# Designs tried in a protein design chat: VH-VL binders against Tricalbin-3 (TCB3). Part 5

Target 1, 208 residues: Tricalbin-3 (TCB3), of Saccharomyces cerevisiae (q03640r272to479)
Amino acid sequence: RVESTTWLNSFLSKFWVIYMPVLSQQVKDNVNPQLAGVAPGYGIDALAIDEFTLGSKAPTIKGIKSYTKTGKNTVEMDWSFAFTPSDVSDMTATEAREKINPKISLGVTLGKSFVSKTMPILVEDINVAGKMRIKVEFGKAFPNIKIVSLQLLEPPLIDFALKPIGGDTLGLDVMSFLPGLKSFVKNIINSNIGPMLFPPNHLDINVE

## First folded at step 1 (VH-VL)

Design p09 (framework fv_pritumumab)
Fold by ESMFold2-Fast, scan of step 1:
Structure p09 (fold): chain C 208 residues (1-208), chain A 121 residues (1-121), chain B 107 residues (1-107)
Amino acid sequence: as target 1 above (208 residues)
Amino acid sequence: EVQLLESGGDLVQPGGSLRLSCAASGFTFSNYAMSWVRQAPGKGLEWVSAISGSGGYTNYADSVKGRFTISRDNSQNTLYLQMNSLRVEDTAVYICARDEGYSYGTEFDYWGQGTLVTVSS
Amino acid sequence: DIQMTQSPSSLSASVGDRVTITCRASQSISSYLAWFQQKPGKAPKSLIYAASSLQSKVPTQFSGSGSGTDFTLTISSLQPEDFATYYCQQYDTYPLTFGGGTKVEIK
């Protein structure tokens, strides 16, 4: 059985708008040092996030499948989610008109002897989708929550397009290395969430 | 409407091979783990194999390990079972079933009609 | 492997009767148990999952109960279309295992 998600998506949409400015700053503050420290095999000297906002459109829950009473004290659910911030097909006319688009750009620094230049690359057409298993184990007194377990059932779909918007390429064929750069960016994302959430791993939040 | 349609069952000699197919429609195939279950004539149900939605994780009953291979083609919405080194005791109707969860090895919510495999000389 | 034992292997009943079928696991499976109905020459149909949760569109005459090792399927008022073989299945641990089945036949 799949549960209705309308109320949950309404809540997520409202929360997302409130949280987005905080998320944007946290990502820049925490991820840029990691990107700066990495030496990729693509001839890139440095990589950093120049601008970061995921826009006003929240991730959506597409379905919740529950396994109620799978244990005396356990509720298990599978949540399917999608994050398609450029997609307006599921929006009202008002939501589409008032939408704030994602603005994500990567600065790629390339060197040639003593000369280095930073080339901005836009991240567009973002598409993230997956399924998350949520297990809630209740403690000694109902409805006291003891443990919440989170697991992505498989590595999620993570797709985006990289679009150079100008700058000095130092004579490099930018189009020839974009697929490699895209793979590198995906690897950074996967290396941060894989150890916690990709099978066979799971994240246990001990509330009790 | 969820539909599962098996094909590929046939008469085969001991030691032979067969490939079964299960065509899925009416749902997002890649979102569901799938299983094969078999039933020998006049006997009960026996689970054979399971595969996760991506195809990255599989599991097998001990009786078929090393002989059977489960796989899927999500672009064609099709589940497969490659059966090698067939034995007389593999004679059964093979039924594909949709796991209620995305992770394999859960309860089943939809079943196909089945396809008969007969292993006989 | 977890062995699932169903009782009885067969029973005779009349329309309107209350029918109970039991299933016992050789070790605790919590509530990871499903019930299936199979009519002659047809594929199984899912009735119950998580020991007590009805599948979509399953009539309310069917109910499941139990946890741990002892489980029961109840048909509160047997209908003509309910004459079939019923199977329990555990999905707590690999390999998945089924009970031997209970044939419900006309008296």
Scores: ipSAE 0.000, ipTM 0.415, lowest interface PAE 18.7, mean pLDDT 78

Design p10 (framework fv_pritumumab)
Fold by ESMFold2-Fast, scan of step 1:
Structure p10 (fold): chain C 208 residues (1-208), chain A 122 residues (1-122), chain B 107 residues (1-107)
Amino acid sequence: as target 1 above (208 residues)
Amino acid sequence: EVQLLESGGDLVQPGGSLRLSCAASGFTFSSYAMSWVRQAPGKGLEWVSAISGSGGSTNYADSVKGRFTISRDNSQNTLYLQMNSLRVEDTAVYICAKGPEYYDFWTGFDYWGQGTLVTVSS
Amino acid sequence: DIQMTQSPSSLSASVGDRVTITCRASQGISNYLAWFQQKPGKAPKSLIYAASSLQSKVPTQFSGSGSGTDFTLTISSLQPEDFATYYCQQYNSFPLTFGGGTKVEIK
């Protein structure tokens, strides 16, 4: 049976703000070494995530299906979720200043050492959707939560646009390599999320 | 209140080295690109170098490439400019400048420090 | 490099006058243009970014317009504190480049 999601979306919004700074740093630490390895293949001297933040807008839950509990203190649910954060490039300066906005940019560098030019590529039009299984194990005194387990039930839909800024001033044919770069970025995401969240893997969060 | 305070300006001989610092306060330093801009006595503004908020990207004016290095310490909220092989024509007031949070190193400058004077003479 | 040509290099005006300063880029820079005010012996103050957006706490007599290669800074009614040197700056691509400056003097 599909349940109302209004209360859950309110909870996620508060949790997202607390967790996001930690996640942002972990992503940069894990992804930049992989991007450095691909730069020579594009004829580029350096490629790295310059900024990474997913902002204050949490994913929305579209539906919940509850399952019979496995054990006395355990509840399982399947969630459908969507994440479509706001794009900075489409905001007025006033709107951008009023919000903590998602911003992800890649730096493309031509040249070496002190003789180089760097162009940002914005990651925008982000659309992520999927299905998540959540298993909640309660402690001795209900409603105390002991452990929350998360698992993706299928590979999520991940889509975005790469928007170069100032590419025409570098003399670089940026548009010719963007499709390959987009595919590579999707592969990095799946290779980093797979061991954590794709079946048979799952992520356990200890709350107590 | 946003504050940028430069230090390290001095009189040096041609071929010498000097390190400038810019202490930042009143904003989340790591979220903003930072630049050094200089102004020779009686002349206009000249951009020298820029660094992204994360420190992952740097850029330099052709006149200082290979001699100057921009860096930052986000734990100390401090921007640096290491100047080597100084020339008489590097004599200027060096000013640090801040860009807005949402547009990385491609944003315009919104705040400026007061500057620190570097004099290169024999 | 993108060259920024600013005109005039100086002008004389009276309080209450409308003042216009122009800035031309040697290549297209979209709207990545800023305007700065500098008084003698002081650091620059940011007035406008993205060609037409006012920085916080900047008086409404200042406005910017233009896109691509041609840009204008307008002071609709010059005040005593507005006598200064004004600079345009492109930030579309590196290296960042400034115009030569326009000195606004008392008539």
Scores: ipSAE 0.000, ipTM 0.415, lowest interface PAE 18.4, mean pLDDT 75

Design p11 (framework fv_pritumumab)
Fold by ESMFold2-Fast, scan of step 1:
Structure p11 (fold): chain C 208 residues (1-208), chain A 121 residues (1-121), chain B 107 residues (1-107)
Amino acid sequence: as target 1 above (208 residues)
Amino acid sequence: EVQLLESGGDLVQPGGSLRLSCAASGFTFSSYGMSWVRQAPGKGLEWVSAISGSGDYTNYADSVKGRFTISRDNSQNTLYLQMNSLRVEDTAVYICAKDSLEWLYSGMDVWGQGTLVTVSS
Amino acid sequence: DIQMTQSPSSLSASVGDRVTITCRASQDISNYLAWFQQKPGKAPKSLIYAASSLQSKVPTQFSGSGSGTDFTLTISSLQPEDFATYYCQQYESYPYTFGGGTKVEIK
């Protein structure tokens, strides 16, 4: 039914803005150690996430499919979700400055100098979509929740465009390394969420 | 109108502390690395410290390592140099400078006017 | 640390002269070398990066050459505004180091 999906999307919008600063720091703390000393090549010695935010627009739940008879104390449902935030490049300078929009900046070191500089890359055309199975197991007395299980039904669609901004690259052909960098970034994403959420894996949250 | 304006230089006694500021305007501050360079009276240039656009990476000259701390506040477009345990040989004009490229060191294309720090008894 | 040695420490020249300044690194720095100009009482001005690349708005009378350990700054025809002190700087590794400077004086 449309009613429950509408309310859920309203809740997610409020929660997203509150949680995003926490998520941003968690991603930097988790991913930057993985990138330490590793670079995709093309004259780049080291790579790090300098800034990370997924913006102010939350993912939306596009549909919910509930299952019956999955167990006397369990409720199982599939949630279809999509994340298609507004691009920074479509905004005025004032709007971009004042609004939280998706932005990923990469710190780059090159040669033997080891001076880290922020490479200004806008992450745009973000398109994330997937289906999540949510299983709720109730405790001894309904409606006490015991365990919530999360699993992606298939690897999600994760796509984006890397749009460099900035000046002269000292002869480095930025266009030549973008495909490799995009693949590298997708591999880092998949290596972090795959063990938790990609089939046959699932994440169990004990609520009690 | 890209410009850098330093402040905070003063007369201080040996062993004292001082904090320098550099206010930046006219460019996207967070996209550029910044440096502090000093020049003692009648002497040549000496690089002191550098910081990445994010502020996450810093480097120092051996003569100031452990005593000076470079930092930046990208929301206020300001660069800082916290100087502790000052010595007479730290007496110099301290100049902030902007890197000329957004993600690659290529020399410093914009420099401030400098602020004089005198360490004397 | 990488030591940068400039020569000469000073020179006298006339307008229209060809001037050459040399910079030697104590170890291989590839092409990670910049050149700066400083006039009395003024902040330095960046002239050249990557040993041979001119910075924006720098006159074409300035040119840089060299790689490895030996580098040269050339002013093909000295102008009145070119009387200044010139510095080389390596940025191959931290700490960054400047040469001692070369003062170009009017003859």
Scores: ipSAE 0.000, ipTM 0.406, lowest interface PAE 20.5, mean pLDDT 76

Design p12 (framework fv_pritumumab)
Fold by ESMFold2-Fast, scan of step 1:
Structure p12 (fold): chain C 208 residues (1-208), chain A 123 residues (1-123), chain B 107 residues (1-107)
Amino acid sequence: as target 1 above (208 residues)
Amino acid sequence: EVQLLESGGDLVQPGGSLRLSCAASGFTFSDYAMSWVRQAPGKGLEWVSAISGSGGSTNYADSVKGRFTISRDNSQNTLYLQMNSLRVEDTAVYICARDHYYDSTGYAYFDYWGQGTLVTVSS
Amino acid sequence: DIQMTQSPSSLSASVGDRVTITCRASQGISNYLAWFQQKPGKAPKSLIYAASSLQSKVPTQFSGSGSGTDFTLTISSLQPEDFATYYCQQYNSDPLTFGGGTKVEIK
């Protein structure tokens, strides 16, 4: 049902603007300790997420498939989603000024002890897509939804590019580990969402 | 056009506090680590403190550790130096400098400087 | 700490002269040396990094050379705007350290 998908996409767009700052902080709090642990292995002094914002553009729901015989007082459906944050060049001047542009950067710190120089590596060309199973258990108390269960049906498509600031010429020590860093970042994403959302795991949200 | 403009220098009594500001313009401020360097009257330059582009990492000269705090507000393109427990020997012109974000060696050097702001600590 | 010894502390010269300033590190710093120019009451201006690499917009009359412990800044033909104080700085080891400066005065 196209109209139901349209309503949901409208709601997600509104909610995304409110939730994005919370998501940004949660990602930094969970990922930066893991990045700190791997930095010595790459011969660098520190590695951390410097900035993390996915901008104002929310994920889009592409389709819904419903299952009517999944249990008493329960509705099960499969949702396709896509998330492709717009590049700065696709933003309005107002959006750019208000710092709601997508900006994810990794700070690579090189130096000895007392003076640190942090070189940013931008994460751009982000593309995330997947299929999610949603189970809704209905209750009798307002808002009549008791539990919402979320599960990814397959590992999602996650792709991005690592782009050093200042063009394609960079210190040789930084350039040499970019492919390994990309693989490591993908592994961090999978290790953090896998136990929560990859089969057979699922995330339960209690609404009442 | 890259510009760094310091302010906040004043006459302060020993044991007092002062906050310096450095207003940056003409570049993406959050992409660069920044430093404070000072020069006492008639003496040489001394590096004081450095901060990463995000503000997540800071370093201090031994002479100021525990007394000075470097910070930045990337939304306002401003670098700060909070100076507490000031001593007569902290009297100097304090200069804001931009750490070059790229060099072939992976070490920091300064490519742009401000003109400085004078801090005098005396009774 | 690495000590940077700069010589001479001052010199007098005329427009068109060749000027050389030297900087010596107390230990090896490879090529991690920068040169700056400062005029009274003005911001320092970066001239050279990595011992011999010119910063953007710096005139070709300036050149740097050296490696290890001994470094030289050369002004091949002194211009009126070149009367200033020049400083060297090492960035091989923390803490960053600076030379004492060389004042280039009109003769």
Scores: ipSAE 0.000, ipTM 0.381, lowest interface PAE 21.0, mean pLDDT 75

Design p13 (framework fv_pritumumab)
Fold by ESMFold2-Fast, scan of step 1:
Structure p13 (fold): chain C 208 residues (1-208), chain A 122 residues (1-122), chain B 107 residues (1-107)
Amino acid sequence: as target 1 above (208 residues)
Amino acid sequence: EVQLLESGGDLVQPGGSLRLSCAASGFTFSSYAMSWVRQAPGKGLEWVSAISDSGGSTNYADSVKGRFTISRDNSQNTLYLQMNSLRVEDTAVYICARAYDILTGEYSFDYWGQGTLVTVSS
Amino acid sequence: DIQMTQSPSSLSASVGDRVTITCRASQGISSYLAWFQQKPGKAPKSLIYAASSLQSKVPTQFSGSGSGTDFTLTISSLQPEDFATYYCQQYHSYPFTFGGGTKVEIK
């Protein structure tokens, strides 16, 4: 149904704003220890993500395909989703002006200088898209949900561009650093999300 | 009906430049990733470049990296390929293709244009 | 760079014949494989995506199978309009790569 997709997209838009601070902290907790080990040879003491936001635009559910009930008290659906938080092609001028853009800011710490300098990197054209299979197992009293199973039907498209802003600073060659950072981010996604959601894996959420 | 119409193919000398266009109609252009694919006379298909639905993310075949630039104008429903430092081996029919269906999450080509011939010779 | 190897390069067949074309990837591509048909002087036509899913309005004599590294396109009963060159393509990762093509000729 188009009504159920519209409702879901409305809910996701509201939930995304609430969830973003949690996602930001989870990313920092995972990535910052690794970046500390890669600090450049320019006398920089530490390198860390200071700010992380994927913006105010939530992922969109583009379509839902429902399957005939395959087990007792079980329903299956395939959800097509897309996440393009930098994309304004479907937005009014007012909506585009008011949105919060994705932003990743690297903090560079110089111990002797007693200064922490933020080097902003623009995150452009994030494109994450895929299909997710959702299996819902109901308990004894419908509509009580017992277990929700999530599985990506194929590894998702994950693409993005990282562009530094500003001039030369601290002699750091950000252009040589960016491919490593981009590869590292993709490796984190594959290593942490892959075993959980990429085929043939799935994630079971016990609601009861 | 989905339609893709290429234009801009011409005879060019080695080292020259050329800009190809692909006019899209019959679908919401801004919801689809697009690609350029080429085919040399009597040869098979070779993927050249891809661009995301918004236009900011691009990918290129190794043979054209640093010489070709893919771009799009979603307000005009048009895809472009700027070709610089052309070589004899770039001689081919250049075809635009719709690459990604956001509704299905598939990244395969589903619609193709007729192509435009680029000849690089003296 | 994922290499796609198609076999055979050409084959001769008669109307009503069963035709099988194979495609091998140099590394695992799951089910991210498409098949295309191209007639002389014309643009390619999409036949199959996700290794086995038929594109809209493609006749049911076409079928695809396989996963990982080995894939097959089958034409169960060759029709006159099916004499063409067929290509496989992986879309698992960039750069996208095509097989060399298989020309299906009249016997």
Scores: ipSAE 0.000, ipTM 0.412, lowest interface PAE 21.0, mean pLDDT 76

Design p14 (framework fv_pritumumab)
Fold by ESMFold2-Fast, scan of step 1:
Formats: C-alpha cells, structure tokens, sequence
Structure p14 (fold): chain C 208 residues (1-208), chain A 121 residues (1-121), chain B 107 residues (1-107)
C-alpha cells in the first residue's frame, strides 16, 4: 500500500537539523583515514574532507509502500527517497548566513615532484535518489522496538559536480584531474556503503 | 651562519639582459623552495618567481612571465634569476627568499639583503 | 589577485606601548598569512607564519591572530629595536601578495 509522506517529511526535516552535525563529524572521522591511505596511489600528498555539512534541507520521502503480510509483530515498508541539498554557490549572502550551509569540500594537496599546494574542491549539484527497505520488529509489549533493518533495494542513483574554489593551482590542470577524482569519490562511497546496505546486504540496528 | 647573499645587480638599458645569483649557506639548500621578490624604489614588495627544492617546478608573476627564468644549482647552493627583455619598470631591489620549513609552505622565513637592478636609457 | 590592505600606513608610539597593526585580504585566505619586519637597508626578518605561529628566536612580545580575511599583528610592549616597517603576506594563492606596509616610529 502506498501512503502519504507529509507527516514523515515534517519529522525528518526537524530531526535532520539536530543530527546532521553529528553525521558530519562521524563521516570525517571514518573517511579521512581511508582517503589518507589511498592518496599516494593518485600522486597526491594528502587528501581529506575539509568540511562536511549537508545543510538544513533533509532528504525527502516521495513514497512509502507498506506490506501487510509481515510477521505478527513486524512492520515492513519500502521508502522512495531523494536528496538534493541547496548549493552555497546558488545562495544569496543573507540565505547563506541564516541556515546551516550545505558545504562539502575536499582538501587536495598535490605533490611529490611539485611545490605542494592544498586545493579546496567543492562537492555541489548533489542529486541522490533510491529505494530503501525498512523492517521494524517490535518486542512482545508494543511499542518496544527490538530490531530495525535497513537495506537499499538497488544501488542508489548518485550524482554530483566537483568545483575548485581557487583559480590558482600552481598552473596545474585541475580540469584534467577532476574526472579521476569523481570516480575515486564514487568508489569510496561504494566501498563504505555497499557492504552494509547494497543488495544482498542489510544493516541491523538493535534497540532495547 | 644561515644566510642568503644576492649579487649581479647592475645598470642595464631597456631590452637588455642580466643574471642575478643568490648564494645560500647554513641550511640544506636542496630541501627548500626558493623565491625572488622585488621592491621598486619607494614602492611596495612584489613577488617575482618561485622554484621547488628539486627545481622541477617553477612559477612566475604575470608581469615577468616569458621574460624571466628562475633556476637553481643545488650542488653549488645557488639560486639564479635570468632576466631578459628588461623594461624601465623592472627597476627594483631584487631579494632572494627561502620558503618555510615545509616545501609546500610559501611563507618566507629567511631573506637576503637584495641587489639593485636599474633599467634606464 | 588577492589584494592585501594594511592599516595604518604609519604610526608613532613610545617605548612600552602596545601596538596593533591590521591586515585585510580581499578574499578568504584561511590562515595562510605571514608577518615580517624590515629595517632600512637591512634584510627583512620573518616574525609570524600561519597567522599566529612565532618564528624561531622571535621575542614573545610579538603575536598574531585572525583567520579568513581579517588579521592582526600585536606588539605587546614596544622596544627601541622594534622601529621598522611591518608587512603582511598571503600565501594561499599565487601570485603571492603583500600588504603596503606599516611604518612604526618610536618617539
């Protein structure tokens, strides 16, 4: 059964502004060591997430399909979602001040045979869409949640643009570098999310 | 003593050429990037050129690009600036500078006294 | 190019005075700012790098602060040997650019 998502989107919008700063720090703590480990393979001295803020605009749930043939104390549903945060480069100065700005930037230090220079690269034009299966198992006494299971039904559609902030990179051809970096970023996403959420995998969250 | 000593400044006519040298002592020269900065009489400082520790990478101010060439001889602990097609507006004291502890840090932690280049007819 | 605006262009102060010099970048330079001192006819002397880090052997009366576009050099207790012109330098982007200088005169 397909159901209205208005209340859920209202809830997610309020929750997002509270949780997003925590998520931002967790991503940096987990991903930056991995980026440091692979940077030498690309001829890069250092690569790190400089900033990771997803802004005040939460993912939108576009549809929920509930399953009625679940276990006696289990709720199963498929959520269709989309995530299109606003870019800082498209904001007025007033808008940029008033909200938690969506800003993801990579610090790239190019080196070895060069005079090393750290380049900030913005990740913008983010467009993510997918379908997620959520299974909620309740304990004997409602509303005790026992387990929440998350699974992506198929790999999500992920697209974004890489935009260098600085125009001066010691004369380096940044545009020739960006396609390789974009592929690398997508590989990092797949390597971190795939084993947990891409089919046939799923993530179980145990709750009291 | 940790020191940079410039030489080669002279009076030249417009369109002429001149080569400046900077002798480094007291530190491991090949480890550090080097730069040339100039100061016209009574004016402010202007960055001219930079070179990596190995000499594999160079960069230039737009005002001198195509006319000046920075180079180094790590076996002699010497930095050079070859200046061609000199103009009256190139008249300045040319100062040699050492980049900071890391080769990627472009602040200057050691400077020379400079050598005067005068371009006039 | 990044324009560095330094103020004041000159100042007069007595020994023991607290002196502040400001430097403003036309665009964000993070903490990639250095301060140095130049005396007439002498080699410049580096004082501060990364906006607030003291160079080796620089007296602790010198301190730097700021980030982004606004930066300050402070001399907490001016000494006779501190008569000089002070410059800021950004090294966030090429070309490397400098402030116009602040001449400090001890009276």
Amino acid sequence: as target 1 above (208 residues)
Amino acid sequence: EVQLLESGGDLVQPGGSLRLSCAASGFTFSTYAMSWVRQAPGKGLEWVSAISGSGGSTNYADSVKGRFTISRDNSQNTLYLQMNSLRVEDTAVYICAKVGEYSSDWYFDLWGQGTLVTVSS
Amino acid sequence: DIQMTQSPSSLSASVGDRVTITCRASQGISNYLAWFQQKPGKAPKSLIYDASSLQSKVPTQFSGSGSGTDFTLTISSLQPEDFATYYCQQYNSYPITFGGGTKVEIK
Scores: ipSAE 0.000, ipTM 0.402, lowest interface PAE 19.0, mean pLDDT 75

